# Ledger of designs, part 15: VHH binders against q8kes1

Target 1, 126 residues: q8kes1
Amino acid sequence: MNLKVKGARDVFEYMKGRIPDETKEHLFVLFLSTKNQILRHETITIGTLTASLIHPREIFKAAIRESAHSIILVHNHPSGDVQPSNADKQVTSILKKAGDLLQIELLDHVIVGNNDWFSFRDHALL
Below, E stands for the ipSAE of ESMFold2; O stands for the ipSAE of OpenDDE; V2 stands for 0.75 times the mean of E and O plus 0.25 times the DockQ between their complexes.

## First folded at step 8 (VHH; framework vhh_8emy_2)

Design n2 (at its last look DockQ between E and O 0.83; V2 from the best seeds 0.83)
Fold by ESMFold2, look of step 8:
Structure n2 (fold): chain B 126 residues (1-126), chain A 119 residues (1-119)
Amino acid sequence: as target 1 above (126 residues)
Amino acid sequence: QVQLQESGGGLVQPGSSLRLSCAASGFTFSDYHMHWVRQAPGKGPEWVSSIRSSGSYTYYATSVKGRFSISRDNPSKTLYLQMNSLRPEDSAVYYCAKEWEYDSGTYSRGQGTQVTVSS
């Protein structure tokens, strides 16, 4: 049975040991079933996150191929500081709007760091 | 099961201070970031404040920054909200929350405590 995520802490726990090189910034997408089980995750970018590196068409094309009901964004801050940057907020806004149009909800964006996490949803940023 | 019990609400005059408490059980309190959320009648929930599991950092909604202070005591599994310079627009039911629950689309929270600020 696939892993179920109930909230952001479960996302943080899932990502432990799944970041290939924690010294680099990675952006991931988790594709979720209707029961919030992780179908799989996919690396979107490696390197400093900017809005110009994000291609909503490709993310949602993958989400449709996976039959995902919803998605969660995850990325790591190599510094360990999990506070969202302006780029993090911009990426979230873009994918939120695209997901709303396609009816594939962006449930959360979880930033992971040095044994810590930050949830956009917990802080009403999403 | 997760249990959160808010207390310390009441009827106060504008400009007053009030301290809310939340007793937590049924989960490892020190492992979770904690939040305060409020809801006025006929309105949707409004996030108020958050604190890291260690207590190392705090976050505030713009409407309360500089007036409210969130804190926690991990040994006693208790979350607090110090509310200073209260205004009528702060009137709401205040909820202690563990996290946003993806299944329900709302916060994992207690029953709330009523804060009413009126002249």
Scores: ipSAE 0.793, ipTM 0.903, lowest interface PAE 0.7, mean pLDDT 91
Fold by OpenDDE, look of step 8:
Structure n2 (fold): chain B 126 residues (1-126), chain A 119 residues (1-119)
Amino acid sequence: as target 1 above (126 residues)
Amino acid sequence: QVQLQESGGGLVQPGSSLRLSCAASGFTFSDYHMHWVRQAPGKGPEWVSSIRSSGSYTYYATSVKGRFSISRDNPSKTLYLQMNSLRPEDSAVYYCAKEWEYDSGTYSRGQGTQVTVSS
């Protein structure tokens, strides 16, 4: 019943129509089962993505609550340009480290734009 | 079905150049970012370069930046890797890849083409 994600494109497809306001930057977390099925997603923050707005404690609290095996970060760029910013990379790095410690893998970070996506995993940024 | 077929590898001397090609089929090539990855014996896969679907952005590993150039021709569904100033440490099987697969923990890739740099 739950959608399985095989790669970043599947994440992109899942997010289609699930961003409430594409004019604003949304950060989502996808909680995944051991079979990489999406258990659910949660909106973490709305607005400009900065490291200060991301609390690993809250993200992984939710991950534990959902019994997630792994998580995927997703956020949209209202500009449509899916190129990662330095802030994006910083957030990814922080959550990667936290995930490793908690043994809840940050599987990927996907940026969604205008009919396009960018995967941190694909580009060896994760 | 998705097919990726690499070619252009070979045995060359240090400082020489090679141009790899990848013929893609079975999917809408122009809708995907494409990647080159390489794997040397006894080592895991190493990301080499990526190019966006439109070709507007390219990315390179630090080890190849300034020497390698990735490009694509969407109408012919072909990915290229121009490798200049080759070094022995560039020796590996080079793979054309469509994406990282979460299940396998590696890239969806072709059979690869061998590149050997040796004097």
Scores: ipSAE 0.864, ipTM 0.929, lowest interface PAE 0.5, mean pLDDT 95
ESMFold2 (binder alone), look of step 8: mean pLDDT 83; pTM 0.842

Design n3 (at its last look DockQ between E and O 0.95; V2 from the best seeds 0.83)
Fold by OpenDDE, look of step 8:
Structure n3 (fold): chain B 126 residues (1-126), chain A 119 residues (1-119)
Amino acid sequence: as target 1 above (126 residues)
Amino acid sequence: QVQLQESGGGLVQPGSSLRLSCAASGFTFSDYWMHWVRQAPGKGPEWVSSISSSGSYTYYATSVKGRFSISRDNPSKTLYLQMNSLRPEDSAVYYCAKEWEYDSGTYSRGQGTQVTVSS
């Protein structure tokens, strides 16, 4: 059975050991079922996260292909600091809007550090 | 099981201060961010403040920034919210929360403590 995520902590735990190179910033998308089970995850970009690197059409094309009910955005901070940048917030805003239009909810955006995480949902940023 | 118990609420005058506490159990408190949220009658839950697991980072809603201070004591598994310069619009039930639950679409939280600010 696919792993069910109940909150950001579960996302953090899922991502442990799944980041190929923690010295680089990776952007991932988790595709979720109607029961918030992880269907799969996909690496979107490797490198510095900027809004220009994010293509909502590609993310949601993949979401549709996977028959995802919702998605969670995840990226790691090589510094270990989990505080969101302005770029992080911009990306979140763009995908949130796109998700709302397509009725594929951006459920959360989780930043993963060494031993910590940050959830946009938990902090009312989403 | 996760348990969160808020206390310290009450009826106070505008400009006064209150200190809320939250006793946590049933999970490794020091491994989690903790949050304060509030809900006023007829309104949805409103995020108030968050603190990182170690306490190194704190965040505040614009409406309370400069007046409220979040802190935690990991050894005693206690979360605090110091509320200064209270206003009538701060009146709400205040909840201690561990995280946002995806299924319920709300915070995993305690029973809450009532804060009423009135002259």
Scores: ipSAE 0.855, ipTM 0.935, lowest interface PAE 0.5, mean pLDDT 95
Fold by ESMFold2, look of step 8:
Structure n3 (fold): chain B 126 residues (1-126), chain A 119 residues (1-119)
Amino acid sequence: as target 1 above (126 residues)
Amino acid sequence: QVQLQESGGGLVQPGSSLRLSCAASGFTFSDYWMHWVRQAPGKGPEWVSSISSSGSYTYYATSVKGRFSISRDNPSKTLYLQMNSLRPEDSAVYYCAKEWEYDSGTYSRGQGTQVTVSS
């Protein structure tokens, strides 16, 4: 896939039709090239997001294998409400720190709902 | 093309109020979250506030919470920032912004409006 993402709306558009069961919470990682093209995405978890279910080593192991320059997190809220939870913020903080150390930047975390999204980067949460 | 035009800045005394507006065109305004960012001389941009596409959610930087109020009018494609209890530290160029651009590593914004808070 050759889709370039310029901002969070492009991430939201990319995820349309790519969430297997919109009634369940999913966390995805997008692996990006140096030109912000999506190399591949991967499902990390399905079900309620908690920080204890996220292992940075697994995410960054995959990022290194994909030769990713950077990553974007995507998480859907089946309710359609895109407001970030405390767990969403905690996971983002952990992965931001890991990415900084490994020099594989976490560019954004985008929460997707019905016809709306929330970007951590747009809100300076990242 | 996307156009954002800020207005309403000026020179005011500490404790004063000021209302900024931003006229938007060239995109579907009602589809986007909108943001205010500011930049003081010699500093990088600082996020100030955000409002959801419908106006249902608002967010504020800690430094302005309780003093500033963001709003929007989707029919007129206009974004607003009501700034109360202004402090010298609020002096900056204020920009309205559509989104963070991953390639440039900055906000897509207008030309800005100067706010100066001085005795």
Scores: ipSAE 0.732, ipTM 0.890, lowest interface PAE 0.9, mean pLDDT 91
ESMFold2 (binder alone), look of step 8: mean pLDDT 84; pTM 0.850

Design n4 (at its last look DockQ between E and O 0.83; V2 from the best seeds 0.82)
Fold by OpenDDE, look of step 8:
Structure n4 (fold): chain B 126 residues (1-126), chain A 119 residues (1-119)
Amino acid sequence: as target 1 above (126 residues)
Amino acid sequence: QVQLQESGGGLVQPGSSLRLSCAASGFTFSDYHMHWVRQAPGKGPEWVSSISSSGKYTYYATSVKGRFSISRDNPSKTLYLQMNSLRPEDSAVYYCAKEWEYDSGTYSRGQGTQVTVSS
């Protein structure tokens, strides 16, 4: 019943129509089962993505609550350009480390925008 | 089923050029970003380059940036990698890949083509 994600494209497809306001940057977390099925997604923050806005304790608190095996981070770029910023990379690094410690893997970070996406996994950034 | 077939590899001297091709089938090629990865003996897979589905975005590893060029032809479902100014450290099996698969934890890739750069 839950949608299985095989790769970043599936994440991109899942996010279609699920961003409330494309003019604003939204940060989402997808909680995944052991079979990479989406259990739930949660909006973490709305606005410019910065490392200071990301609280690993809150993300993984939610992950634990949802009994997530792993998580995928997703955020949109209102500009439509899916190129990752330095802030994006920093956030990814922080959550990766936290996930490793908690044994809840950050499986991927996907940027969506203008009918396109960028996967950190696909580009060896994760 | 997804099929990826690499070609164009060979033995060349340092400074020379090669052009790799990848024939794709079994999926909607134009809907996916495509990637080149390589693996040298005794080393793990190394990401080389990526291109978005439309070709709008191209990405390169630092080690190949300025020397390699990725391109694609969606109508023919073909991925290319132009490799210029080849170096011995570029020697590896080169694979084209559809995406990094979450289940397997690796790229969905073809059988690869051997590239050897040696004087």
Scores: ipSAE 0.899, ipTM 0.941, lowest interface PAE 0.5, mean pLDDT 95
Fold by ESMFold2, look of step 8:
Structure n4 (fold): chain B 126 residues (1-126), chain A 119 residues (1-119)
Amino acid sequence: as target 1 above (126 residues)
Amino acid sequence: QVQLQESGGGLVQPGSSLRLSCAASGFTFSDYHMHWVRQAPGKGPEWVSSISSSGKYTYYATSVKGRFSISRDNPSKTLYLQMNSLRPEDSAVYYCAKEWEYDSGTYSRGQGTQVTVSS
């Protein structure tokens, strides 16, 4: 059964044990149903995040293929420091704009670390 | 059934201090990061401060850093915001928030407490 996410803590809990190599930075997208159930997640990049590595057309092509109603972006920081970088903010802005145009909402961006997380929505950055 | 009750607001002069409290129930308080969010008339919510579930890490909006201090007491399930050197720009309803709820598209928050800073 697909996990329903009510808020950022549920996203953090979902990602536990699902990051292949926690010593490396990963960017994931979660594809959500109309009931905020996680349909699937997909790895977008591995390594230091830059906006040039993000291709909105490919992310939203996948979202359409999955029949996703909305998406959540997830990024791990191996350091455990969950404060968003400028690159994190730039990627979020790009995908928010693309999602608004396609009406596939970017619900949140959650950065995960040790026993900690940072939600863009909780901090009114999205 | 999340319940959050804010208190401690009031009408004060610039430069004054206030301490806000938030009593929490209906969830495992120690499992969640907690937030203060404020909303001035005719504006959207503005994030003010956050504190990690253990209380070990604190975060502040640049507009309040150095003036406000967030804290929590997990045994009593209470969140606090100490607000010093208050300015007219700090006038708002202050909400204690557990998290942004994806289903409702808003914060899981209480009724708020009014802070008004004017001469």
Scores: ipSAE 0.736, ipTM 0.889, lowest interface PAE 0.9, mean pLDDT 90
ESMFold2 (binder alone), look of step 8: mean pLDDT 84; pTM 0.849

Design n5 (at its last look DockQ between E and O 0.85; V2 from the best seeds 0.84)
Fold by ESMFold2, look of step 8:
Structure n5 (fold): chain B 126 residues (1-126), chain A 119 residues (1-119)
Amino acid sequence: as target 1 above (126 residues)
Amino acid sequence: QVQLQESGGGLVQPGSSLRLSCAASGFTFSDYHMHWVRQAPGKGPEWVSTISSSGSYTYYATSVKGRFSISRDNPSKTLYLQMNSLRPEDSAVYYCAKEWEYDSGTYSRGQGTQVTVSS
C-alpha cells in the first residue's frame, strides 16, 4: 500500500532518507492518486534550480503515464534554510499553470532542509 | 479530531495592540509548525506568520514584520500572536492553522476571531 499524505509534514517525513546526496540541490515530483497516496517519486533536476531547466512536457508526460491525479513538488536546500528563492517561485508558477491546463493539479511545493520544511500551500503562495 | 480555538479579537482604534491566543487539541502540537492566517471579506486567505514546531524559527509576511510577534507554548498546546501598531488594513478574521489539508483543499483551522481596527 502506498503512503498517504495529508499535509506538508507528511511530505517532509516521506523525504527523510530519500535524498541521495543532501549536499546537492534536488527537485523531485511526487505523483499522487485520487486519495493522495504517493504512487512514486521522480528526480527532475540535480544542481542549482533555475526555471530554464524545467520542462513541463516531461514532468506531465510522466504524470500521465503514472495515471496521477495530482502532483507535489519537493526541493531540498542543502543550506538548511527553507525560505523559497525567486527561482523556486518561478518553477512553481510554471508548473501550476501547466497543471491547471492539463487538469493535473500542482497540490503543493514543499522545500525541505535541516529538520525543517516550508509549504507553499501553508503560506498561501499556491 | 483536530480542534483549534482562537480568541482575543476585538474592535480597537488604529495604533492599538491585541494579543490573540489559540488553544490546540487532538494532535501532537509539538510535531507541527503553526500558522496565523487572516481573511478579510471578499478576499482570499492571507498568510500572516509561522512558527516552527520547536519554536526556534519565526517567519512573517512583509505587511506585518516588525509589528506582529508569533510565539508558542508547547506544554500548554497554545499559540499566540501579539499584534502591535494595528492599522485598518489589519482588519480581518484571524485563524490559527495547523496546515493546509490536501484532502479537503482548505486549512486545518478553528472558527477564527474577528479583529476590527477602526476610528
Scores: ipSAE 0.790, ipTM 0.901, lowest interface PAE 0.8, mean pLDDT 91
Fold by OpenDDE, look of step 8:
Structure n5 (fold): chain B 126 residues (1-126), chain A 119 residues (1-119)
Amino acid sequence: as target 1 above (126 residues)
Amino acid sequence: QVQLQESGGGLVQPGSSLRLSCAASGFTFSDYHMHWVRQAPGKGPEWVSTISSSGSYTYYATSVKGRFSISRDNPSKTLYLQMNSLRPEDSAVYYCAKEWEYDSGTYSRGQGTQVTVSS
């Protein structure tokens, strides 16, 4: 009964209407089953995304608690521009490494903007 | 079902140009970003270019920036790749792709079209 995500567009569609305040950056983590069904999502932080604000231990603690097979990182850009920043890439790299060690794959990182999205997987950044 | 059919490949000399096309069907073309990826013998797939659903944004791999141009025509459900100043290292099978699929771990792509750049 849980929603299955097949690719980044599905993630984008899922996030529609789920961002409390689009004027602020929200970092979300989607917890996925072995069938890429969304078990739940959790808001990690609200505000400017920086590597220092991202704690892999907290993200993967939650992932383990949810019995997640994999996770997808999602955050919005209030500007509407979905181009990844260096901070975005750093966060992705850190979580990718952590996920690999814990065998909870970071499946994708999706940036959401105004009627647009950017997938790290689609662009071979992950 | 999703169908992607690439065309326009061939054997060309270095420095020449080639234009690839991709005919899409079986999904709402205008709702998806579209991608070009390529695969050379013995190598894994390499992302080449992406165009947003509306065509407003284009992205390119560093190796093809300034030489390749991606475009789309949503009414005809067609994706294009204009390849200029071709190099031998551009030789590969070029695939049109809808998206990177989470379950398969690869791009949803067509059968591809062969591009060979050789003097």
Scores: ipSAE 0.877, ipTM 0.935, lowest interface PAE 0.5, mean pLDDT 95
ESMFold2 (binder alone), look of step 8: mean pLDDT 84; pTM 0.848

Design n6 (at its last look DockQ between E and O 0.74; V2 from the best seeds 0.81)
Fold by OpenDDE, look of step 8:
Structure n6 (fold): chain B 126 residues (1-126), chain A 119 residues (1-119)
Amino acid sequence: as target 1 above (126 residues)
Amino acid sequence: QVQLQESGGGLVQPGSSLRLSCAASGFTFSDYHMHWVRQAPGKGPEWVSSISSSGSYTYYATSVKGRFSISRDNPSKTLYLQMNSLRPEDSAVYYCAKEWYYDSGTYSRGQGTQVTVSS
């Protein structure tokens, strides 16, 4: 019933049509089961992604509430360019550490752009 | 089923060039990012380079930037890696990879081709 994500492409496909306003940067968290099925996704913030806007306690509070085995972070770039920024890398690093401590793995961080994506996992950034 | 077959490896001297190829089948090649990874004896897998589905984006490990060039030909379902200014530390088995699978925690990759750089 729930969609299983095998890799970053599946995440990209899932996000198609689920971004309310492509002109704004949205940060999402996908909550995954032990079988990497998407339990649900939640919008964390709308606007420019900065480390200050990311609260690991809130993300993982939600993850625990959803009984998530792991999470995937997703955000879109209104410019369409999927290249990760330094802010993206910082956020990823912070959440990775938090996830490791809580034993809720940050499985991937996927940037969605103009008909393309970037996976931190695929490019050895996670 | 997904099949990836690497070729073009060999023994070369430092400073030389080598071009690797990967023949892909069993999936819609043009829908997937493609990757090169390498593994040297006694070391873990190392990501080398990636290219987006259309080829619009290319990515490189710091260790190979400026020396390696990734490209693809979607009609022929072929991935390439042009390796210039080769160094001994580039010696490894080079693998063509389709994507990282979350379940297995590794790339879907071929059998690899050996690259040895030695004087």
Scores: ipSAE 0.872, ipTM 0.930, lowest interface PAE 0.5, mean pLDDT 95
Fold by ESMFold2, look of step 8:
Structure n6 (fold): chain B 126 residues (1-126), chain A 119 residues (1-119)
Amino acid sequence: as target 1 above (126 residues)
Amino acid sequence: QVQLQESGGGLVQPGSSLRLSCAASGFTFSDYHMHWVRQAPGKGPEWVSSISSSGSYTYYATSVKGRFSISRDNPSKTLYLQMNSLRPEDSAVYYCAKEWYYDSGTYSRGQGTQVTVSS
């Protein structure tokens, strides 16, 4: 049975040990079932996050292929500081709009650091 | 079980101050960013303020910025909201929250404390 995520802490716990190189910035997408179970995750980018590196068609093509009901973005900050950047906010906005149109909801964007996380949903940024 | 208990609400006049408290138990309080959310009759929930797990960062809705101050005391597992220059528009049930739950589509929260600002 796949891991069910109740909230952003569960996403943070899932990502422990699943970031290949914590010294580098990664953006992941988690594909979720109708019951909020993680079907799988996929690395979208490695390196400094910019909106120009994000292609909604590729993310949502993968989501459709996985039969995902919804998605969560996860992004690590190697510094351990989980404050969202403007680029983080811009990427989130783009993917939220695309997900709304396709009816594959972006449930959250979770930034993970050392022993901390920041949820866009918890802070009313989604 | 996560327990959040808000207190400190009441009926006050415009321009008054109130200090809300939230006693937390059933989770590691110092691990979580904490939030205040309010709900007025006939309105959806409105995010008010957040504070990082260490207390180093604070966030405010534009409607309360400069008037409200969020703080926390991790040893006592207590979240606070200092509300100054209260307005009738601030009247609502105030909730402290630990986390947004994806299944329910809303915050984990306590029973709330009523704040009523009236002449």
Scores: ipSAE 0.793, ipTM 0.883, lowest interface PAE 0.7, mean pLDDT 91
ESMFold2 (binder alone), look of step 8: mean pLDDT 85; pTM 0.858

## First folded at step 9 (VHH; framework vhh_8emy_2)

Design r1 (at its last read DockQ between E and O 0.95; V2 from the best seeds 0.88)
Fold by OpenDDE, fold request of step 11:
Structure r1 (fold): chain B 126 residues (1-126), chain A 119 residues (1-119)
Amino acid sequence: as target 1 above (126 residues)
Amino acid sequence: QVQLQESGGGLVQPGSSLRLSCAASGFTFSDYHMHWVRQAPGKGPEWVSSINPSGSYTYYATSVKGRFSISRDNPSKTLYLQMNSLRPEDSAVYYCAKEWEYDSGTYSRGQGTQVTVSS
């Protein structure tokens, strides 16, 4: 059975052990069913997260392919500090707009760090 | 079952202080970020403050930064919000929240406690 995520903590728990190289930023997308079950996840990019490197068409192409009802963005901060950068906020904003247009909701953006996480939803940034 | 019970609200004058408390039960308190959210009459819910599980990170809305302080005591499963230099615009029902729930599309929160700041 597909794992259900109820909130950001579940996303954090799901990501444990799933980041290949903790010393590098990884951007993941979780594809969710209508019941917020993880259909699958995909690594979008490895390296520094910038708005210019994130193409909504690639993310939502994958989302459509997976028949995702919604998506969650996840990326790690190698520094361990989970506070979002301006780049993180920009990427989130862009993908939210794209998601709204395509009716594939960006449900959350979760930053994972050293035994901690940051949810854009929880902190009213999404 | 998740239970959050806020207390400490009341009617106070501008410039005064209040300390809100939230008693949590029904989940592993120390494993979750905790939040304060408020809702004023005629307005939607507004995020106020958050604290990570260990308490090492605290977050504040711009409107309350420098005046409010969030803290937690994991052994007693209690969340606090110290509210200083209160303003009339701080008047709202204040809710203790566990997290944003994806299914419901809102915070898992208690019944709230009324804070009224008026001269």
Scores: ipSAE 0.909, ipTM 0.948, lowest interface PAE 0.5, mean pLDDT 95
Fold by ESMFold2, look of step 15:
Structure r1 (fold): chain B 126 residues (1-126), chain A 119 residues (1-119)
Amino acid sequence: as target 1 above (126 residues)
Amino acid sequence: QVQLQESGGGLVQPGSSLRLSCAASGFTFSDYHMHWVRQAPGKGPEWVSSINPSGSYTYYATSVKGRFSISRDNPSKTLYLQMNSLRPEDSAVYYCAKEWEYDSGTYSRGQGTQVTVSS
């Protein structure tokens, strides 16, 4: 059966072994069912995250194709420091707004590092 | 089954200090970020503070930064909130929380402890 995510720790555990090159920054989207099961994930960008690289149209086109009820953003910081950058906050805001209009909720943005994670939702940034 | 029991609230005057405690059981305490959330009468929940699993990073809402201090003791499965320079607007029920639950759209939390700051 598909993995159900109850909270951000489950997202962190899911990403273990699923980041192709941990020395590079990756942004992923998880597509979720109505029961918060991961349908699949997709790599959005590789390299330094900037808002100009984010195209909500393409992300939500994929979400609709997957019949996703909601999405979660995940990205890794190769440094292991999971503190959100201004770019991380900006990308989150853009996709939150788009998801609200389309009624495909952005449930969380989880930054993953070596032995820790940071959840935007847990820290009231979403 | 997650169990969180808050304690240490009370009625105090402005400028006072209080120390809240939370006893945790039913999950591996050291594996999770822990949080304090408060709710004043007639208001929605407000995130106050968080601490990562090891205790190496702490996070605070702007409204409490510099006055409140979160800590944890993983061997005893206990979370703490030291609240200094208390103000009337800090009056609320304070909840210990394990994690935002995506299904419920809220924190997994205890029953709370009342903090009242009044002259």
Scores: ipSAE 0.834, ipTM 0.908, lowest interface PAE 0.6, mean pLDDT 92
ESMFold2, look of step 9: ipSAE 0.826; ipTM 0.904
ESMFold2 (binder alone), look of step 9: mean pLDDT 85; pTM 0.856
OpenDDE, look of step 9: ipSAE 0.895; ipTM 0.940
ESMFold2, look of step 10: ipSAE 0.831; ipTM 0.907
ESMFold2 (binder alone), look of step 10: mean pLDDT 85; pTM 0.857
OpenDDE, look of step 10: ipSAE 0.899; ipTM 0.943
ESMFold2, fold request of step 11: ipSAE 0.820, 0.829, 0.829; ipTM 0.903, 0.904, 0.903
ESMFold2 (binder alone), fold request of step 11: mean pLDDT 85, 85, 85; pTM 0.859, 0.861, 0.854
OpenDDE, fold request of step 11: ipSAE 0.907, 0.907; ipTM 0.947, 0.947
ESMFold2, look of step 11: ipSAE 0.818; ipTM 0.900
ESMFold2 (binder alone), look of step 11: mean pLDDT 84; pTM 0.854
OpenDDE, look of step 11: ipSAE 0.902; ipTM 0.945
ESMFold2, look of step 12: ipSAE 0.824; ipTM 0.905
ESMFold2 (binder alone), look of step 12: mean pLDDT 84; pTM 0.850
OpenDDE, look of step 12: ipSAE 0.903; ipTM 0.945
ESMFold2, look of step 13: ipSAE 0.822; ipTM 0.904
ESMFold2 (binder alone), look of step 13: mean pLDDT 85; pTM 0.856
OpenDDE, look of step 13: ipSAE 0.899; ipTM 0.943
ESMFold2, look of step 14: ipSAE 0.808; ipTM 0.903
ESMFold2 (binder alone), look of step 14: mean pLDDT 85; pTM 0.858
OpenDDE, look of step 14: ipSAE 0.904; ipTM 0.945
ESMFold2 (binder alone), look of step 15: mean pLDDT 85; pTM 0.859
OpenDDE, look of step 15: ipSAE 0.906; ipTM 0.947
ESMFold2, look of step 16: ipSAE 0.821; ipTM 0.904
ESMFold2 (binder alone), look of step 16: mean pLDDT 85; pTM 0.859
OpenDDE, look of step 16: ipSAE 0.898; ipTM 0.941
ESMFold2, last read: ipSAE 0.818, 0.818, 0.821; ipTM 0.903, 0.903, 0.903
ESMFold2 (binder alone), last read: mean pLDDT 85, 84, 84; pTM 0.855, 0.846, 0.849
OpenDDE, last read: ipSAE 0.907, 0.907, 0.906; ipTM 0.948, 0.946, 0.946

